# Miniprotein binders against q53ft3, part 148

Target 1, 195 residues: q53ft3
Amino acid sequence: MFGCLVAGRLVQTAAQQVAEDKFVFDLPDYESINHVVVFMLGTIPFPEGMGGSVYFSYPDSNGMPVWQLLGFVTNGKPSAIFKISGLKSGEGSQHPFGAMNIVRTPSVAQIGISVELLDSMAQQTPVGNAAVSSVDSFTQFTQKMLDNFYNFASSFAVSQAQMTPSPSEMFIPANVVLKWYENFQRRLAQNPLFW
Key: E = the ipSAE of ESMFold2; O = the ipSAE of OpenDDE; V2 = 0.75 times the mean of E and O plus 0.25 times the DockQ between their complexes.

## First folded at step 16 (miniprotein)

Design qa15 (at its last look DockQ between E and O 0.34; V2 from the best seeds 0.53)
Fold by OpenDDE base, look of step 16:
Structure qa15 (fold): chain B 195 residues (1-195), chain A 83 residues (1-83)
Amino acid sequence: as target 1 above (195 residues)
Amino acid sequence: SVEELAEEIREALERVQIKYRMAKQWLADGDVQFALRILQYAYRLAKKALEKAQELGLTELIEEAQELIQQIEELMEKIRESQ
């Protein structure tokens, strides 16, 4: 039903089902992990009116698991990216996994998914900044890339009077680059996936 | 104490703010229905916080709560208009 992905690692598609409505992935060497992607496999949807609360657990200084709510997945949003690198010092919250005796090793964190009512999920508050919007991230990346290119290209801008004759070299007017930039930004703003 | 109650209100309003941001994110990610659920809860939470703040005469918290309520209402209206 669920998959878990860490960059640079093999995708995990076999969650441990610890209860009828609870699934767990192990994350070895969790300290090196910045982001985790949780996604539905597409084989089994959530029942109507239900979704998944995604939790992260890590061992505290005493070796006891600390669970924190990262965010949610739903049929409408079947995948989510979570930042876990900054969560190591957080306090535990109420979680649905507390009663389960899950074998843990000190270097292994866990992602837990609890299938819950959407109305209940809406009442829950994830830890701050854990959930990363994929769309926003993409838009920000694209914007930074565009800015980088524009700044780079503009740094080479010279007036015609300043040009050194180079018959073998093609030149592009700066206003063309600017026009392209503006048009691209407009399109991006309208639809980040216009390409 | 009044101070303790004030802190509870502040915490509630913080949760409202978080939920408001979450709703925007979920809207961007394409799940309008869940975003609405989040906003509805945030709205109720904010209203309760407002009532408590008014009862205690906490002017700054009243203003904050009112602002959040307005923001939520505006966003919910935008969502309705887009459907």
Scores: ipSAE 0.527, ipTM 0.838, lowest interface PAE 0.9, mean pLDDT 86
Fold by ESMFold2, look of step 16:
Structure qa15 (fold): chain B 195 residues (1-195), chain A 83 residues (1-83)
Amino acid sequence: as target 1 above (195 residues)
Amino acid sequence: SVEELAEEIREALERVQIKYRMAKQWLADGDVQFALRILQYAYRLAKKALEKAQELGLTELIEEAQELIQQIEELMEKIRESQ
């Protein structure tokens, strides 16, 4: 349902579900991380009237978790960039994860996503300066995802003369993928919020 | 004491200002629905602070609350007109 991206690392798309409404990503070597992107994969939207509160947790000197509210993701804003470098010495905040017996490994932090009512989220206040302007960074992230998808899909391209018959499988012409890619890039360059 | 109650009102009005700025940021990010929910919360909080300030006759806090309420109402009206 969710993805987590750190610059220079593979994207994480398999959150650990720790409760019906709670998901976590591990961030190994978190001390080297300055920013994290949290986003919805687009396959499963939040239920009507709900969204996601995004928390950051790191172990203190005693190995105890310190959780801080970073901000939110919603169906209307399905991705966000959070600065976490300044939070590693920060004070904990109210959070829904404190009842869990989660063993923490040194140098591993967590991103927690709690699915909550939008009205409840509206009353919460993220820790200061965690959220980053989404426009410029979203554009860069989106371009990377576009390139990854295009390169992956293109690696399967074959000419019609080279195709193996597969009557139970649907096929699309490769130029459809290229046209989609070019059109998306154009629209994104003209207006990063066109969608 | 009246001074303790006045400080509670000031803290509530500070929270209203934070929520107003948060709502404007969410509008700029394109999520009008969540921005409106934040504004509705800020509005309720400001109205409650105004009622408390009026009960205590705290004129400066009354005026501050009324100014914030007007700002919130104007922004909600602007959003309604653009919908």
Scores: ipSAE 0.663, ipTM 0.879, lowest interface PAE 1.0, mean pLDDT 80
ESMFold2 (binder alone), look of step 16: mean pLDDT 90; pTM 0.903

Design qa16 (at its last look DockQ between E and O 0.46; V2 from the best seeds 0.64)
Fold by OpenDDE base, look of step 16:
Structure qa16 (fold): chain B 195 residues (1-195), chain A 83 residues (1-83)
Amino acid sequence: as target 1 above (195 residues)
Amino acid sequence: SVEELAEEIREALERVQIKYQMAKQWLADGDVQFALRILQYAYRLAKKALEKAQELGLTELIEEAQELIQQIEELMEKIRESQ
């Protein structure tokens, strides 16, 4: 039903089902993990009116699990990116995973997904800054890429008077690049997924 | 104490603000229905906070609650109009 992805690691599609409505992924070497993607596999949707609360657990200084609500996944938003690197110092919250005798090694964290009513989920408040907007992130990335390209290209701009003849080389007017940039930004602003 | 109650109201309004922002994010992510659920909860929470603030005569908190309620209502209306 669920998958878990850490950059640079194999995707996990086999969650441990610890209850009818609870699933757990193990994350070895969690200290090196910045972001985790949780997603639905698409095989089984949430029942009507239900979604998933996504929790993260790590061992505290005493080796006891500290659980924090990261965010949510739903049929309408079947995947989410969570930043976990900054959560290591957070306080634990109430969580549905109880005293799971999960044999924890000190280096292993867990992602827990609890299937819950959407109305209940709406009342819950995830830890701050854990949920990363995929759309915003993508937009920001694209914008940075565009800016990088524009700045790079513009750095080579010369006036006609400054040009050294190079018959074998093609030149693009700077205004063409600028127009492209402006048009692209406009389209991106209208629809980040316009392509 | 009145001060303690005031703090509770303030905390509630803070949660309302958080929920409002969450709803906006969920709208951006494309799940309108869940966003609406969040807003509905935020609305109820804000209304309760408003009532308590009114009972205690806490002018600043009343104004804050009213503003948040208005923001939520406006967003919910925009969502309805877009459907």
Scores: ipSAE 0.724, ipTM 0.910, lowest interface PAE 0.6, mean pLDDT 87
Fold by ESMFold2, look of step 16:
Structure qa16 (fold): chain B 195 residues (1-195), chain A 83 residues (1-83)
Amino acid sequence: as target 1 above (195 residues)
Amino acid sequence: SVEELAEEIREALERVQIKYQMAKQWLADGDVQFALRILQYAYRLAKKALEKAQELGLTELIEEAQELIQQIEELMEKIRESQ
């Protein structure tokens, strides 16, 4: 139902469902993370009148979870970028995850998504610095998808000396992918909505 | 005390302003339905704050609540007319 993306890491698309209406992604090495993208995969929409409250959790110095509301995703806005770099010393907020049996190590933070009524979500207020503007959100999300794709495609690169002959197989020179990446990135910076 | 109740009203009106700005951002992001639900909550909160301010005779807070209510009503009407 949901995906979670951190810059420089592979996208996560397999949330752990910890209740009928609650989903969790683990974030190892969370101290190095500044932003996280949460999005709907598009295969299963929220039911009518419902959406998702998105929480960030990290262990305190005693290893106990501290949860903070980052914001929301909805059918009308199915993705969002959240800044978490300023939250790792904050106090927890009211949250629906406290009674869950969630397996957790001290070095791992979590993103929690709780499916809730829109009217209930409308009454909640995210922590003040978490949300990123829609323009910044679109550009940041698109840039991270570009980096993820380029890193993935580049991991399959071989030189002419390493190439195994395969006459039925089509090949694309690596510099074509690089030129596409550079051109897309430049156009995105000039006009985030060009695509 | 009256001063304690007045502070509660000020805090409620601050929440109303936060919700009004949240709704404008959600509207700009393209989720009209959720923006409207946020505005409806802000409206109810502002009306309750106005009722308390009137009960206590706090003229400045009455005026502040009325201004916020007017802003919310204007935006909700604009949303309804554009749908």
Scores: ipSAE 0.687, ipTM 0.887, lowest interface PAE 0.9, mean pLDDT 80
ESMFold2 (binder alone), look of step 16: mean pLDDT 90; pTM 0.902

Design qa17 (at its last look DockQ between E and O 0.62; V2 from the best seeds 0.71)
Fold by OpenDDE base, look of step 16:
Structure qa17 (fold): chain B 195 residues (1-195), chain A 83 residues (1-83)
Amino acid sequence: as target 1 above (195 residues)
Amino acid sequence: SVEELAEEIREALERVQIKYEMAKQWLADGDVEFALRILQYAYRLAKKALEKAQELGLTELIEEAQELIQQIEELMEKIRESQ
């Protein structure tokens, strides 16, 4: 039902089902993890009126699990990105995973997904700054990519008078690149998923 | 004490603000249904806070609550109009 992705690691699609409505992923070496993506596999949707509360747990200084609500996934938003790197110093919150005797190694954190009523989820407040807007992140990434390309290309710009003849080489006018850039930005602003 | 109650109201209104922002984010992410549920909760919370503030005569908190309620209502209306 759920998948979990950490950059540079294999995708996890086999959550441990610890209850009918609760799923857990283990995250080894969690200290090196900045972001986690939780997503629905698309095989089984949430029941009507239900979604998933996503929790993160890490061992505290005493080795006891500290659980924090990261955010939510729903049928309408089947994937979410969470920043976990800054959560290591946070206080634990109430969580639905109880005293799970999950054998924890000190280096292993967990992502827990609890299937809950949307109305209940709406009343819950995730820890601050954990949820990263996927749209915003994507837009920012795209913008950075565009800027990088434009800056790179522009760095090679020369006037006609400065050009050294190279008959075997094709040249693109800088204004063409600029127009492309402007058009792309406009389209991106209108719809980040225009392609 | 009145001061303690005032703090509770303030905390509630802070939560309303958080929920309002959350709803906006969920709208941006494309889940209108869940965003509306968040707003509905925020609305109820704000109304309760308003009532308490009125009972205690806390003018600043009344105004804050009213403003948040108005913002929520406006956003909910915009959502309805877009459907």
Scores: ipSAE 0.763, ipTM 0.924, lowest interface PAE 0.5, mean pLDDT 87
Fold by ESMFold2, look of step 16:
Structure qa17 (fold): chain B 195 residues (1-195), chain A 83 residues (1-83)
Amino acid sequence: as target 1 above (195 residues)
Amino acid sequence: SVEELAEEIREALERVQIKYEMAKQWLADGDVEFALRILQYAYRLAKKALEKAQELGLTELIEEAQELIQQIEELMEKIRESQ
């Protein structure tokens, strides 16, 4: 029903169902994680009037789970990016997973999803600014795409002294790519929807 | 004391403002239904805060609550008109 994605890791698509309305993903080595994407797989929507509250849990210095509300996913917004880098020393919040204190290892955190009434979710307030807006999500994705392209293209850079003549082949100066990258990145930061 | 009750009202109105901004974010993200449910909760909370402020004669808090209520009503009406 749900998926969980961390950059540089395999996507998790098989949530551990710990109750009829509660689902969990394990996050080993959570200290290295800055963002988590939670999304609906698209196979089973929430029932009408329902949605998902998304929690993050990490073990405190005593190995006790500390749960924090990150935000929500709904049929109307079936995916969300959550920033967790600032939460790993934060205070806990009220949460529905109290009977499931299963995070006891020092380096394993959890993402918990609780299926709840939208009216109940509306009364909950996520901790800090963990949820990233759809515009911020587009900006972050696009920035990573730009960085990936630039790093890939620049890895093939050669000086003119190193070039082998190939008169049938078209070439572009590397500084043109850099200028485009810098201009696009600047415009994206100013207006993520500029096109 | 009246000071303690006034602080409770201020905290409730701060929560109303947070919910108003949250609803605007959800609306911008395209989830109109959840945005409206957040606004409905914020509206009820602001109305309760207004009632308490009126019972205590706290003029500044009455005005603040009324402004928030008007903002919420205007946004909910704009959402209904655009549907």
Scores: ipSAE 0.707, ipTM 0.895, lowest interface PAE 0.7, mean pLDDT 80
ESMFold2 (binder alone), look of step 16: mean pLDDT 90; pTM 0.897

Design qa18 (at its last look DockQ between E and O 0.73; V2 from the best seeds 0.65)
Fold by ESMFold2, look of step 16:
Parts: C-alpha cells; structure tokens; sequence
Structure qa18 (fold): chain B 195 residues (1-195), chain A 83 residues (1-83)
C-alpha cells in the first residue's frame, strides 16, 4: 500500500503491518537521514473519507520510542517529503502507536502510517517545518535561482564610459538582463510551473 | 480568572491561524477535499473563540476572531466558486 524512500537507499515497499490500520517502516542509521519520502504505491487507495497520518519515531536515551506527527498523505495528495533532521531531539506528540508492542533497537528510527478518518486528521497539527511543500519549495528554489543569476550578471555590468576595448569579448546590455528578470518574475507569480 | 480565559482565547485563535495556513497549503497542493475539512474545523474553533471573547467583553480578541472568521469564509467561498 505504501512506500518509503531515503536518498541513497533502496526504496522500501514492504511495510510492517502492526495493526489492521497501522504500518511501519524501519529506518536504520537514522542520524544520517535528513529527508524521507512517504508515498502510496497506487495499488490500494484509502477508503472513502480516510487518509494516512504519518509519524516519525526515534528512540530516546532509554531506548523508548518518541513519536512525532510529520503530516499526512491522502488520495488527493498521495506522496509527501518530510524533513526529519531537526526532529531527532524534539518532543513527542500525541499518536496512535503507543499501545503497540513494538520492540526496536536504540539505533533504529521508524516511520509510522496510521489510516484514519480525514475529519480526525484535520484536527491534528504536524510538528513545525516537517512537511516540505512542493509548491513552496519550487517557488523558493526558482526565486533563489533568479536572484542568483541577476546578482551574478549585474556584478559584471559596466557603463559605456567604463567599457574597455576587447574584440574577443561579447557584452550584453544590462537592460536585457533586467527585462528578463522582470518578465520571469511576472510569469512565475502567474504560474510557478511555467518553465 | 479573566486573564486565564483570555489566554485560552488567544491560544485558540493561534490554532485557527495555523489551521487556516494548513488549509491554504493543502489547497495549493491540489487536495480540495482535505483543505475544506481543515477549514471547517478552523471555522468552528474561531466561532467558539469569538463567543467566549464576547462573553468576557474582550474587544481586541473579538476583532481578531472576526477577522479570522472573515478570512476563512472568503477562502471557503473561493473554493465553492471554483468547483
């Protein structure tokens, strides 16, 4: 039903089912992990009115699991990227896995997926900054690239009075770069995926 | 005390703001159904906070709650118009 992916590792598609509605993936060597992707395999959708709450667990100093709500996956959004690097020392959250008799080693973290009612999920609040929004990330990345290019090109701008004779060098008027920058920003605000 | 009740109202309104932002994110990600469920929850929280603020005569909190309610209603209307 679910998959779990960490960069540089083989994808996991065989979750441990710990209850009828609860699934777990083990993440060994969790301290080296910054992001995890949770996704539906596409073979079995959630029942109508249901979705998946996604939790991250790491062992505390006594080896007991500390669970934190990362976010959700639904039929309408069947995959999500979660940042977990900042959560390995965070506070636990209320979670549905506390009654499970799950025995884990101190060096292994877990991703838990609990199939729940969408109305119940709507009342839950994930820990801050865990979910990575694809729209926000794309827009932020694109804006940073745009700013970087403009700053880079502008740092080489010269006035006509400052121009040195160089027959082997080609120059672009700064106005062309500015026009491109303004047009790109306008189009990005209209449609973040235009390019 | 009134101060304790006022703090409860402020905490509720903070939760409303968090849920409003969550709903906008889910709408942007294309899951209208879940976004609406989050908005409906946020709306109920805001209405309850408004009622408590009105009972205590906390004018600033009344205005904050009313502003959030209007934001939530506007977003729900936009979603209805696009469906």
Amino acid sequence: as target 1 above (195 residues)
Amino acid sequence: SVEELAEEIREALERVQIKYEMAKQWLADGDVNFALRILQYAYRLAKKALEKAQELGLTELIEEAQELIQQIEELMEKIRESQ
Scores: ipSAE 0.669, ipTM 0.882, lowest interface PAE 0.9, mean pLDDT 79
Fold by OpenDDE base, look of step 16:
Structure qa18 (fold): chain B 195 residues (1-195), chain A 83 residues (1-83)
Amino acid sequence: as target 1 above (195 residues)
Amino acid sequence: SVEELAEEIREALERVQIKYEMAKQWLADGDVNFALRILQYAYRLAKKALEKAQELGLTELIEEAQELIQQIEELMEKIRESQ
């Protein structure tokens, strides 16, 4: 039903089902993890009116699990990116995973997904800055990429009078690059996934 | 104490703000349904906070609550108009 992805690691598609409505992924070496992606596999949707509350658990200084609500996934938003690197100093919150004696090694954190009513989920408040908008992130990345390219290309711009003859080299007018840039930005603004 | 109650109201309003921002994010991510649910709850929470602030005569918190309520209402209306 669920998958978990950490950059640079194999995708996890086999959650441990600890209850009828609760699933857990283990995250070894969690201290090196900045972001986690939780997503639905697409095989089984949430029941109508239900979604998933996503929790993160790490051992505190005493080795006890500290659970924090990261955010949510739903049928309408079947994947989410969470930043966990800044959560190490956070206080625990109420969580549905109870006193599950999950054998923890000190270096292993857990992602827990609890299937809950959407109305109940809406009442919950995740820890701050944990949820990262995928759309915003993508848009920001794309914009930065475009700006980087434009700035790079523009740095080589010369006037016709400044050009050194190079018969073997092709030249592109700067205005062409600019027009492309403007058009691309417009399209991106209309639909970030236009490509 | 009044101070303790004021802090509770402040905390509630903070949660309202967080939920308002969350709803905006969820809208951007494409789940209007859940965004609306978040806003509905945030609205109720803000109304309760407003009532308590009014009872205690906490002017700054009243103003903050009213502003948040207005923002939520405006966003909810915008969503309804877009459907």
Scores: ipSAE 0.569, ipTM 0.852, lowest interface PAE 0.8, mean pLDDT 87
ESMFold2 (binder alone), look of step 16: mean pLDDT 90; pTM 0.898

Design qa19 (at its last look DockQ between E and O 0.01; V2 from the best seeds 0.00; counts 0 for: pae O 12.1 > 1.5, placed apart)
Fold by ESMFold2, look of step 16:
Structure qa19 (fold): chain B 195 residues (1-195), chain A 83 residues (1-83)
Amino acid sequence: as target 1 above (195 residues)
Amino acid sequence: SVEELAEEIREALERVQIKYEMAKQWLADGDVMFALRILQYAYRLAKKALEKAQELGLTELIEEAQELIQQIEELMEKIRESQ
């Protein structure tokens, strides 16, 4: 349902579902992370009237989780970039994960997503300056997703000299992927909302 | 005390302002439906604060609440007209 992306890292698309309505991504080496992208994969929308509250958690000096509300994702705004570099010494906020047995690994932060009613989310107030503007977020997120896809696909590239016959498999020339990548980047730069 | 109640009203009105700005950000981001839900919450909070300020005769807080309510009503109407 959800994805989580940090610059220079592989995209995470397999959240740990800790409850019917609660999802978690681990962020190892969180001290080096300045921004996190949270997005909907597009396969399963929120039910009507629902959305997602996004939280950041880090261990305090005693190793106990401290949770802070970063903001929201909705069907109408399915992605967001959050600045977390200034939050690693902040105070906790009210959150829905406190009664759950979430496995805590030392030095690992977490992103939590709670599926909630839009009316309930409207009453919550995120920590200041966590969310980056939507226009900047969309462009940055999309460029990172494009780079990630291209790097992943390219890691499987072989030359014709390296190929072995495999009549049961389909192959795609690497230039097709490159052309797609270049065309998408161009269209995105011209109109980030070209849908 | 009356002073403590007045501070609670100021805190509520500050929250109204925060929600008003949040709704404008969500409008700019293109999510009209969530922006409206935020505005509806801000409106209810401002109306509650106005009622309390009126009960206590706190003229400055009454005027502040009324201004915020007007701003919220105008923005909600502009959104509905553009739909």
Scores: ipSAE 0.690, ipTM 0.888, lowest interface PAE 0.9, mean pLDDT 81
Fold by OpenDDE base, look of step 16:
Structure qa19 (fold): chain B 195 residues (1-195), chain A 83 residues (1-83)
Amino acid sequence: as target 1 above (195 residues)
Amino acid sequence: SVEELAEEIREALERVQIKYEMAKQWLADGDVMFALRILQYAYRLAKKALEKAQELGLTELIEEAQELIQQIEELMEKIRESQ
């Protein structure tokens, strides 16, 4: 249902479902993380009237988890980017994960997604500076990421005549990647929060 | 002609099968994201093929399409359960 992306790391698409309405991603070496992207995979939408509250958890000086509300994802806003680097000194807030015994290691932070009523979400206040404040910053980040991916992928492009047979390897036509890229850019331009 | 349309449907279903197999392979490799995307596309393609087959009353192709759709749905569900 959800994905989690940290720059420079593999995309996480397998959240740990800790409850019917709660999902958790582990973030090893969280101290090196500045931003986290949380997004819906598009396989399962939120039920009508529901969305996801996104929380970040890190150990405090005593090793106890400190949970903070970062923001939200919804069917209408299926992705969001959060700055977590500045939250490491923040205070804990009320969170839905407190009663859950989630196995944690000292070096691992967590992203928690709680499926909640939209009305309830509207009453919650995310911690300051967690959401990337400017649409522009988000757009720039996304654009850079897309460009990086496209450039990387395209650098390996070869013509059919240049291909060496590799039966065990799957190939994606370059035009498919290009079309995806163009479509994504178009959608991003229409909605910077779209993923 | 109906025969030509039937061939088009058959070709579409072949593509569906290929994509289904690709998804399985990607899953085996841990590429869940790509697997899901391919399955979603395959699903849509199969549904379109099914609709066309139904319109033409092509029983064998209808059955084939339905089977592929079922397989895709089952695999997608399995993936969802694993997440």
Scores: ipSAE 0.000, ipTM 0.152, lowest interface PAE 12.1, mean pLDDT 81
ESMFold2 (binder alone), look of step 16: mean pLDDT 90; pTM 0.897

Design qa2 (at its last look DockQ between E and O 0.54; V2 from the best seeds 0.67)
Fold by ESMFold2, look of step 16:
Structure qa2 (fold): chain B 195 residues (1-195), chain A 83 residues (1-83)
Amino acid sequence: as target 1 above (195 residues)
Amino acid sequence: SVEELAEEIREALERVQIKYEMAKQWLADGDVQFALRILKYAYRLAKKALEKAQELGLTELIEEAQELIQQIEELMEKIRESQ
C-alpha cells in the first residue's frame, strides 16, 4: 500500500504490517538521513473518509522509542517529503503505535503509518516544519533533470567547423539524447530521488 | 484562577490559528476535502474558546476569537463558491 524512500537508498515497498491499519518501515543508520519520502504505491487507495498519519520514531538515550507526528498522506495528496534531521532529539507526541510488538534493532529509527479517519487526523498537529512542500520538491527535481540533460548533451557538442555548412552552429549527435534518456530512466527507476 | 483559565483560552486560540494555516496549506496542495475537515475542527475550537471567554467576561479574548471565527467562515465560503 505504501512506499518509503531515502535519497541514495533502495525504495522500500514491503512495510512491516503491525496491525490491519498500521505499517512500519525501518530506517537503519537514521542519523545520516535528512529527508524521507512517504508515498502510496497506487494499487490500494485509502477507504472513503480515511487517510494516513505518518510518524517518525527513534530510540531515546535510554533506548526507548520516541514517536513524533510528521504529517499526513491522503488520496488527495498521496505523497509527502518530511525533514527529519531536526527531530532526533525532540519530545514524543500522542501516537497509535503503543501496545504493539514491533521489531526494532538498536540505532534503527522507524516510519509508522496509521490508517485513520480524516476527522481524527484533522485534530492532530504535526511537529513544526517537518513536512516539505510538494511543489518545492518537484521544482528541485525538474531543475536537476534539466541540468543533468544539458551537461550530458553539452559534453558531446562539436563545432560546425568540423561539419558543413554554417561554422557558427553547434551540433549534437542524435544518439546522445537517446543515451541520456535511457540512463536517466534507469537511475530514476532505481532511486526516484537520486537528484 | 481566572488568569489560569485565560491562559487556556489563549492556548486554544493559538491552536485555532495553527489549524487555519494548516488548512490553507492543504488547500494549496490540492486536497480540498481534508482542508475542510481541518477548518471544521478549527471552527469548533474557536467557538468553544469564544464561549469560555464570554463566560469569564474577557473582552480582549472575545474579540480575538470572533476574528478567528470570521476568518474561518470566510475561507469556508470561498471554498464552497469554488466547488
Scores: ipSAE 0.688, ipTM 0.885, lowest interface PAE 0.8, mean pLDDT 79
Fold by OpenDDE base, look of step 16:
Structure qa2 (fold): chain B 195 residues (1-195), chain A 83 residues (1-83)
Amino acid sequence: as target 1 above (195 residues)
Amino acid sequence: SVEELAEEIREALERVQIKYEMAKQWLADGDVQFALRILKYAYRLAKKALEKAQELGLTELIEEAQELIQQIEELMEKIRESQ
């Protein structure tokens, strides 16, 4: 039903089902993890009126699990990105996973997904800054990429008078690049997924 | 104490603000229905906070609550108009 992805690692599609409505992924070497993607596999949707609360647990200084609500996934938003790197110093919150005798190694964190009523989920407050907007992140990335390209290309701009003849080389007017850049930005602003 | 109650109201209003921002994010992410659920909850919470603030005569908190309620209502209306 759920998958978990950490950059640079194999995708996990086999969650441990610890209850009818609860699923857990193990995250070894969690200290090196900045972001986690949780997503629905698309095989089984949430029942009507239900979604998933996504929790993160890490061992505290005493080796006891500290659980924090990261955010949510729903049929309408079947995937989410969570930043976990900054959560290591946070206080634990109430969580639905109880005293799971999960044999924890000190280096292993867990992602827990609890299937819950949407109305209940709406009342819950995730820890601050954990949920990363995928759209915003993508837009920011794209913008940075565009800026990088434009700056790079512009750094090579020369006037006609400054050009050294190179018959074998093709040249693109800078204004063409600029127009492309402006048009692309406009389209991106209108719809980040315009392609 | 009145001060303690005032703090509770303030905390509630803070939560309302958080929920309002969450709803906006969920709208951006494309889940309008869940965003609406969040807004409805935020609205109820804000109304309760407003009532308590009014009972205690806490002018600043009343104004804050009213503003948040207005913001929520406006956003909900925008959502309805877009559907």
Scores: ipSAE 0.755, ipTM 0.921, lowest interface PAE 0.5, mean pLDDT 87
ESMFold2 (binder alone), look of step 16: mean pLDDT 90; pTM 0.900

